VHH binders against Sushi domain-containing protein 2 (SUSD2). Designs and how they scored, part 26

Target 1, 195 residues: Sushi domain-containing protein 2 (SUSD2), of Homo sapiens (Human) (q9ugt4r445to639)
Amino acid sequence: RLASAFGDPHFVTFDGTNFTFNGRGEYVLLEAALTDLRVQARAQPGTMSNGTETRGTGLTAVAVQEGNSDVVEVRLANRTGGLEVLLNQEVLSFTEQSWMDLKGMFLSVAAGDRVSIMLASGAGLEVSVQGPFLSVSVLLPEKFLTHTHGLLGTLNNDPTDDFTLHSGRVLPPGTSPQELFLFGANWTVHNASSL
Short names: E, the ipSAE of ESMFold2; O, the ipSAE of OpenDDE; V2, 0.75 times the mean of E and O plus 0.25 times the DockQ between their complexes.

## First folded at step 24 (VHH; framework vhh_7mjh_2)

Design l2 (from j2 with V50I; at its last read DockQ between E and O 0.95; V2 from the best seeds 0.82)
Fold by ESMFold2, last read:
Order: C-alpha cells, then sequence, then structure tokens
Structure l2 (fold): chain B 195 residues (1-195), chain A 123 residues (1-123)
C-alpha cells in the first residue's frame, strides 16, 4: 500500500484520503509499532530559484528509521536543485557509488535526484525534488494492516478513521480546514527527531 | 578483477593484540557490507561480525568484547582489531563481501572471499 506527500503539502493517505496541511515544523508522517518504523518530515517555506520564499509550506526534509537501523534523512540541499542524504546526521557522499547496504536498509540514489530506501521489513520510501519541495512516497507491505499512525493515516481499508489523533480519537469525515490543521498539529514531533 | 587480500597475521603471545587488514579491489567497496570470518584448525567457519557501508557494525555475541571492525573507504580497506588474544583464537581469518542486499550473516551467503591470513596465539 502507497501513501504520498508532495506539493504544498498535499497528502494521500494509505487508504486514499486526500488533504492539505500547511503547517510549519516537524511532523510524524508514519509510525508503526509492528517493526518500530518511524518516518518524520519537516515542513517549511521553500526557496524558489530567485531566492524568495514560497507562498506556503511544503516538505523540505524526511527522515526514516526502523528498529535499530541506521537513520537516513533526505533533505533539499542549500545549493540549487538537489537533494542531500544524511546518514546518522552526517552528510553522505555518492561520488563513487549509487547505492549502499546500510544497517537495516538499502539506500539507492538515481539520476534526476531520486533517493530510494528499502527497509528490512519490506517497507519502502522514495524521495525526489518537486519544485521547491520534496515529493515523498511510502509503500507498505500488507503485514502493516492495522499497525500505522500519523499524517499518512491508519492503514485498515477504512478511510473514515484516517484522521485519528494521537489519543485515538477520530475526527469525522468532511472535517473543516481548521479541524484538519488540528489533526496535523496533533502529530507534531515534540521529542528529539531524526531529520 | 574482484579481489580481497588479507594481511597482518602472524604469531602473537596470549593477552596480546593484533590488527588485520583486508585490501579490496575490482568493485565499489564503499557500497558493500563486509564481514570477518575465522576458521580454527580442524573446525568450521565462525562469523565474527559485519560492518555496513555506512560504518555501523554488528558482532557475534561470543566475540563482541574481543574485536572491533572498521573500514576506510578512501583506502578500500577493511580492518579487524583483536585484543586480549587467547590460544583458542588461533585461526585463519578471512574477510568476505556480502552480496548486494544480502541479509544473511551465514558465511554460506557471502559472495567474495579473501585467501585468509593465519593468526597463531601461543607462548
Amino acid sequence: as target 1 above (195 residues)
Amino acid sequence: EVQLVESGGGLVQPGGSLRLSCAASGFTFSSYAMSWVRQAPGKGLEWIGIIYAGGSTDYNPSLKSLVTISRDNSKNTLYLQMNSLRAEDTATYYCARHPRWGLSYSPDAFDIWGQGTTVTVSS
């Protein structure tokens, strides 16, 4: 099952619910206790080619760890047009290789600034540049059914509970933009995050 | 040609320390996870530990306090530091390459092997 986040930022949950959340800060995209999988993202204004900020926010970094795996962050480079990959908070060079076998994950960098991460559980993450922001896709095997939380929703084939708060309370379908902001803010990262 | 060449073996006294090297050539060393394996005379292969491309390590629990694996990607070289050596550490020590996305720590799964370097621990 696929979920994605792109643009400013537009989210498509694992069960197909669409929403936009234009917050600024660090957020939980996905957590799954089954494999201790965590995916977090930073949303902020982007920098356009002329040096000005965008009208709203979008994803500028995403980080992933599963269990005691290495921690990978992919972020927009402070230079024009590219992605940086950080491994355990240090910038990673791809001068000689296009892939690496890391602890608990397989990392691949393709032409056109696409970064692919495959996790030992079978979960996958793909990151690319889209305008001033990241485009992020997350693919989960069926064993994650009923085991996911965060901005990418609950994977249980029932989109009506995709807006589940940290407390377990579910916001109803047809939630207003103000109430969607509460859902997004509810998943703010408050402890140390791996970005 | 893909090749792994171990060096640094020899005679060492009990309680001593030794660092083995493994020179890699013919492939992109910085992409691969690498392992050390040893074989005592007349015994089977014993996995020592792995170092992933990014530098993280995992060790055989029975050897964890005795060994440290490191790598220098600029020299295409893998290292094994051994401390507090005992007579039962006498063995031929091999470096081996894991296949791409190879999840097994079993030596049967490793795709490239060095020739080995012999370490003898005796008075």
Scores: ipSAE 0.688, ipTM 0.883, lowest interface PAE 0.8, mean pLDDT 83
Fold by OpenDDE, fold request of step 25:
Structure l2 (fold): chain B 195 residues (1-195), chain A 123 residues (1-123)
Amino acid sequence: as target 1 above (195 residues)
Amino acid sequence: EVQLVESGGGLVQPGGSLRLSCAASGFTFSSYAMSWVRQAPGKGLEWIGIIYAGGSTDYNPSLKSLVTISRDNSKNTLYLQMNSLRAEDTATYYCARHPRWGLSYSPDAFDIWGQGTTVTVSS
């Protein structure tokens, strides 16, 4: 099942719910206790090619870890418009290689603007540059059914519970933009949990 | 030609230390996970440990306290540091390459092997 986040930023949950959340900070896109999968994203104002900052926010970084796997962060490169990849907090160079077999994950980089991450669980991420922001797609195998939470929702073929707070409280599908902002804010990454 | 060449083996006394090297050529070494495997005389293959492309490692629990695996991607070289060697550590030591996204520890999980270097621990 596929979920995505793109733009300023627009989200499509695993169950197909669309919403926009333009908070600034680090947020939980996905957590799954099944494999201790964690996907976090950073939302910030973007910088246009002319140097002007965008009014809205978008995803500028995404980090992923599963269990005791390596931690990979993909972020927009400052001033270049490309991607920068960090492995366990260290910047990687892809001048001589386009892929790496890492602990618990496979990393591949294409043309400096697309990154693919395959996890041991079968989960996958694709990160690409789209304008001043990142586009992030997360693909989960069926075994993750009922085992996900975060901004990308609960994968259970029920879109009515996609706005589930960290507490477990479910907001209705007709939630207002203001309430959606609170929903997004509720999934802020605490410093201790930041990848 | 893809090749792995081990070196550094020899005779060492019990309690001694030894560092083995594995020189890689013919492929992008920095992309691959690498393992050390050993075979004692008359025994089967034993997996020692793995080092992933990024430098993370996993070890055989029975050997973890005695070995350290490292790599220098700039030199296309894999290392195995062994300390407090015992007679039972006498074996031929092999470096082996894991295929792309093929992280298993079974002998058939490796696509490239070195010729091996022999370590003899004896008084």
Scores: ipSAE 0.880, ipTM 0.934, lowest interface PAE 0.4, mean pLDDT 94
ESMFold2, look of step 24: ipSAE 0.636; ipTM 0.866
ESMFold2 (binder alone), look of step 24: mean pLDDT 85; pTM 0.849
OpenDDE, look of step 24: ipSAE 0.829; ipTM 0.908
ESMFold2, fold request of step 25: ipSAE 0.662, 0.672, 0.668; ipTM 0.875, 0.878, 0.878
ESMFold2 (binder alone), fold request of step 25: mean pLDDT 85, 85, 85; pTM 0.847, 0.850, 0.845
OpenDDE, fold request of step 25: ipSAE 0.876, 0.870; ipTM 0.933, 0.927
ESMFold2, last read: ipSAE 0.671, 0.655; ipTM 0.878, 0.870
ESMFold2 (binder alone), last read: mean pLDDT 84, 84, 85; pTM 0.844, 0.843, 0.848
OpenDDE, last read: ipSAE 0.880, 0.877, 0.879; ipTM 0.934, 0.934, 0.933

Design l3 (from j2 with L103M; at its last fold request DockQ between E and O 0.94; V2 from the best seeds 0.81)
Fold by ESMFold2, fold request of step 25:
Formats: C-alpha cells, structure tokens, sequence
Structure l3 (fold): chain B 195 residues (1-195), chain A 123 residues (1-123)
C-alpha cells in the first residue's frame, strides 16, 4: 500500500485520506513497530526562485531507519534543485556507483533527482524533487496492515482512523483545520526519537 | 574480469595478531556488501562477518571478539583484522562478494570468491 507527502504540504495516507498540514519542524511520517520502521521528515519554508521564503511549508528532508539498519537521510541540495543523500549523518559522495547495499537497506540513486530505498522488510521509499520541496512516496507490503502510525495514517483499510493520536484517540472525519494541526503537532519528533 | 585476491596469511603464534587483505577488481566494489569466510582443516565453511557498502558490519557471534572487518573503497580493498589468535583459528580465509541485495549470510549465496589465504596458528 502507497502513501505520499508532497507539495505545500499535502498528505495522502495509506488508506487514501487527503489532508494538508502546514507545520514547521520534524515530524513522524510513519512508525511501524512490526519491523521497527521509522520515517521522519522536516517541514520548513521553501526558497523561491528570487531567493525569498515561500508563504507555506513543505518537506525539505526525509530520514529512514528500520531496526538497527543504517540511517539514510535525503534532503534538498543547497539551491541546486537536486537531492543530497546522507548515510549515518555523513554526506555520501556518489562517484562511480548508482546503488549501494547498506545494512538493512538497498539504496539506488538517479542523477541527483530521484532516490529509491528498499528496506529488508519489503517496505520502499521514493524521494524526488518537486518545486522547492521534496515529494516522498512510501510503499508497504501487506504484513504492515494494522501496524502503522504517524502522519501517513493507520493502514487498516479504514480511513476514519487515519488521524490517530499517540494516545490512541481518533479524530473524526471532517476534522477542522485547527484539529488537523493538533494531529500534526501530536506527531512531532522529540530529541530522544530523532533519527 | 571479476576477481578477489586474498593476501597476508602465514604462520602466527598463539595470542598473536594478523591482518588479511582482499584486493577486488573488475566490478564496482563500493556498491557491494562483502564477507569473510574461513574453513578449518577437515571442517566446513564458517561465515566470519559482513561489511556493507557504507561501512556497517555484522559478525558471527562466536567470532565477534576476535575480528574486525574494514574496507577502503578508494583502494578496492577489504580487510580482516584478527587478534588473540588460537590454534583453532588455523584455517584458509576467503573473501566473498554478496550478490546485489543478497540478504543471506550463508556462504552458498555468495557469488564471487577469492582463492583464499592460509593462516596457521602454532607454536
């Protein structure tokens, strides 16, 4: 099953719920205890072509780890319109390879514009550039059914609980913009859990 | 052609240390996970450990206190540092390449092997 985060910033959950959360900071896109999968993203204002900030926010970085795998971060490269990949907080300098077998994951890169990551669980991520921001797609195999949380929602074929808080409380469908912001803020990354 | 060549074997006294090298050629070394495997006389293959393209490692739990695997991608070279060697560590030591996205630590899954270098631990 597929979920996405893109634009300014729009989210499509694993069960198909669409919403916008214009936060600033680091957020949990996905946590799945089944494999200890964690996907986090940074949302911040973008830089427009004239060098000024956008009015809203979007994703500028995404990081992933599963279990005790290597940690990969993909982020916008300093105004160049491409992507930069970090491995365990160190910038990777791709020279003669377009793929790497990492601990617990397979990394594939294309020409600075697209990064694909396959995890040992069968989960996959694709990251690409979209305007001043990133576009992130997450694909989960069926075994993750009922095991996901975060801004990309609870994968259980029931979109009515996609806005599930850390406490387990579910915000109802048709939730106001104020309540959606509380959902997003509820999934803020804290220092102890940061990748 | 794709090739792995081990070196650095020889005679070492018990308690001693030795570093083995594995020179890789004919493929993009920096993309692949690599393993060390050994075979003691009269015994089967024993997986020692793996180093991934990014430098992370995993080891056979029975050997993890004895060995350190490293790589230098700029030299296309894999290393095995062995310390506190015992007579039981006498073996032929091989380096081996994992296939792309090969998740098995079983030696029968590795696709390219070196010829091996022999280490003898004896007084």
Amino acid sequence: as target 1 above (195 residues)
Amino acid sequence: EVQLVESGGGLVQPGGSLRLSCAASGFTFSSYAMSWVRQAPGKGLEWIGVIYAGGSTDYNPSLKSLVTISRDNSKNTLYLQMNSLRAEDTATYYCARHPRWGMSYSPDAFDIWGQGTTVTVSS
Scores: ipSAE 0.657, ipTM 0.870, lowest interface PAE 0.9, mean pLDDT 83
Fold by OpenDDE, fold request of step 25:
Structure l3 (fold): chain B 195 residues (1-195), chain A 123 residues (1-123)
Amino acid sequence: as target 1 above (195 residues)
Amino acid sequence: EVQLVESGGGLVQPGGSLRLSCAASGFTFSSYAMSWVRQAPGKGLEWIGVIYAGGSTDYNPSLKSLVTISRDNSKNTLYLQMNSLRAEDTATYYCARHPRWGMSYSPDAFDIWGQGTTVTVSS
């Protein structure tokens, strides 16, 4: 099942719910206790090619870890239109290689603007540059059914519970933009849990 | 030609230390996970540990306290540091390459092997 986040930023949950959330900060896109999968994203104002900042925010970084796997962060490169990849907080160089077998994950980089991450669980991420922001897609195997939470929702073929707060409270479909902002804010990553 | 060449084996006394090297050539070493495997005389293959491209490691629990695997990607070299060697550590030691996104540790899981270097622990 596929979920996506792109633009400023627009979200499509695993169950097909569409919403926008323009928070600034780090947020939980996905957590799954099944494999201790964690996907976090940073939302910031974008920098246009002319050097001006966008009014809205978009995803500028995404980090992923599963269990005791390596931690990979993909972020927009400063002053360039490309991507920078960090492994366990250290910047990687892809001058001589386009892929790496890491602990618990497979990392591949294409043309400096697209990164693919495969996890041992079968989960996958694709990160690409789209304008001043990142586009992030997360693909989950069926075994993750009922085992996900975060901005990308609960994967259970029920779109009515996609706006589930960290507390477990479910906001109804048709929630107002203001309430959706609070929903997004509710999934802020605390410093102690930041990848 | 893809090749792995082990070196550093020899005779060592019990309690001694030894560092083995594995020189890789013919492929992008820095992309691959690499393992050490050993075979004692008359015994089967035993997996020692793995080091992933990023430097993270996993070890055989029975050997974890005795070995450290490292790599120098700039030199295309894999290392196995062994401490507190015992007679039962006498074996031929092999470095082996994991295939791309192949994280099995069975003997048939590796796509490239070195010729091995022999370590003899004896008083």
Scores: ipSAE 0.884, ipTM 0.937, lowest interface PAE 0.4, mean pLDDT 94
ESMFold2, look of step 24: ipSAE 0.606; ipTM 0.856
ESMFold2 (binder alone), look of step 24: mean pLDDT 85; pTM 0.850
OpenDDE, look of step 24: ipSAE 0.847; ipTM 0.913
ESMFold2, fold request of step 25: ipSAE 0.611, 0.649; ipTM 0.855, 0.869
ESMFold2 (binder alone), fold request of step 25: mean pLDDT 86, 86, 85; pTM 0.857, 0.859, 0.855
OpenDDE, fold request of step 25: ipSAE 0.877, 0.873; ipTM 0.934, 0.928

Design l4 (from j2 with S106T; at its last look DockQ between E and O 0.95; V2 from the best seeds 0.75)
Fold by OpenDDE, look of step 24:
Structure l4 (fold): chain B 195 residues (1-195), chain A 123 residues (1-123)
Amino acid sequence: as target 1 above (195 residues)
Amino acid sequence: EVQLVESGGGLVQPGGSLRLSCAASGFTFSSYAMSWVRQAPGKGLEWIGVIYAGGSTDYNPSLKSLVTISRDNSKNTLYLQMNSLRAEDTATYYCARHPRWGLSYTPDAFDIWGQGTTVTVSS
């Protein structure tokens, strides 16, 4: 099942719910206790090609870890228009290689603007540059059914519970943009939990 | 040509230490996970541990306290540090390459092997 986040930023949950959340900060895209999978993203204003800062926010970094795997962060390179990849907080160079077999994951970089991550669980991520922001796609195998939460929703083929707060409270599908902002803010990553 | 060449084996006394090296050539060493495997006389292959491209490691629980695997990607070299060696550590030691996204520890899980280097622990 596929979920995605892109733009300023627009979210499509695993169950197909669409919403926009333009908070600034670090947020939980996905957590799954099944494999201790964690996907986090940083949202901040972007920089246009002309050097002007955008009015809205977008994703500028994505970090992923599963269990005791390595930690990979993909972020926008400072005003270069490309991607930078960090492994356990260290910047990687892909001058001589385009892929790496890491602990618990496979990392691949293509054309300097797209990163693919395959996890041991079968989960996959694709991070790419789209304008001044990142686009993120997360693909989960069926075994993750009922085992996910975060901004990308609960994967259970029920879109009515996609706006589930950290507390477990479910917001209705017709939630207003203002309430959706509070929903997004509810999934803020605390400093101690930041990847 | 893809090749792995082990070195550093020899005779060592019980309680001694030894560092083995594995020189890689013919492929992008820095991309691959690498394992050490050993075979004692008259016994089957035993997996020692793996080091991933990023430097993270996993070890055989029975050997974890006695071995450390490291790598120097700038030298295309894999290392196995062994401490507190025992007679039962006498074996031929092999380095082996994992294929891309092929992380298992059975003999068929490796696509390239070195010729091996022999370690003998004896008083």
Scores: ipSAE 0.826, ipTM 0.907, lowest interface PAE 0.5, mean pLDDT 93
Fold by ESMFold2, look of step 24:
Structure l4 (fold): chain B 195 residues (1-195), chain A 123 residues (1-123)
Amino acid sequence: as target 1 above (195 residues)
Amino acid sequence: EVQLVESGGGLVQPGGSLRLSCAASGFTFSSYAMSWVRQAPGKGLEWIGVIYAGGSTDYNPSLKSLVTISRDNSKNTLYLQMNSLRAEDTATYYCARHPRWGLSYTPDAFDIWGQGTTVTVSS
């Protein structure tokens, strides 16, 4: 099952709920206890090619870890354009290879503008550049059914509970700006849990 | 031609240390995960540990305190440091390449093997 985040930023949850949350900070896109999978993203104003900031926010970085795997972050490369990949907080060089077998992860890069990450669980991420922001897609195999939380929603074939808070309380699907902001803010990342 | 060549084996005293090398050629070493495996005389294969392309390692829990795996991607070389050697560590030691995104650590899963280097721990 597919979920995605793109633009400023638009989210499509695993169960098909579409929403926009224009926050600034670091957020939990996905947590799944089944495999200890964590996907986090940074949202901030983007920088257009002329140096001007965007009016809204979008994703500028995404990080992933599953269990005790290596930690991979993919972010916009402000000086050169395109994407930059960090492995355990150190910048990777792809000068001699386009793929790497990492701990718990298979990483590949196409032309510096698309990064694919496959995880041992069968989960996958694809990251590409979309204007001043990232486009992120997350694919989950069926075994994750009933095991996800975060901004990409609860995967259970029921979109009405996609706005589930940390406490387990479910916000109704109604789309007030205040309700969406509370949902997004509820899933912020604190320093101690940052990847 | 894809090739792995182990070296550095020999006779060591109990309690001693030894560093094995594995020279890789014919493939992009820096992309692959690599393992060390050993085989004591008359015994089956025993997986020692793996080092991933980025330098992270995992070890056989029974050997973790005695061995350290490292790699130098600029020299296409894999290393096994062994310490506090015992007579039971007498074996032929092999380096092996994992296939691209190989999920199994069992020796049957590895696609390229070296010829091995023999370590004898004896007084």
Scores: ipSAE 0.551, ipTM 0.829, lowest interface PAE 1.3, mean pLDDT 83
ESMFold2 (binder alone), look of step 24: mean pLDDT 84; pTM 0.844

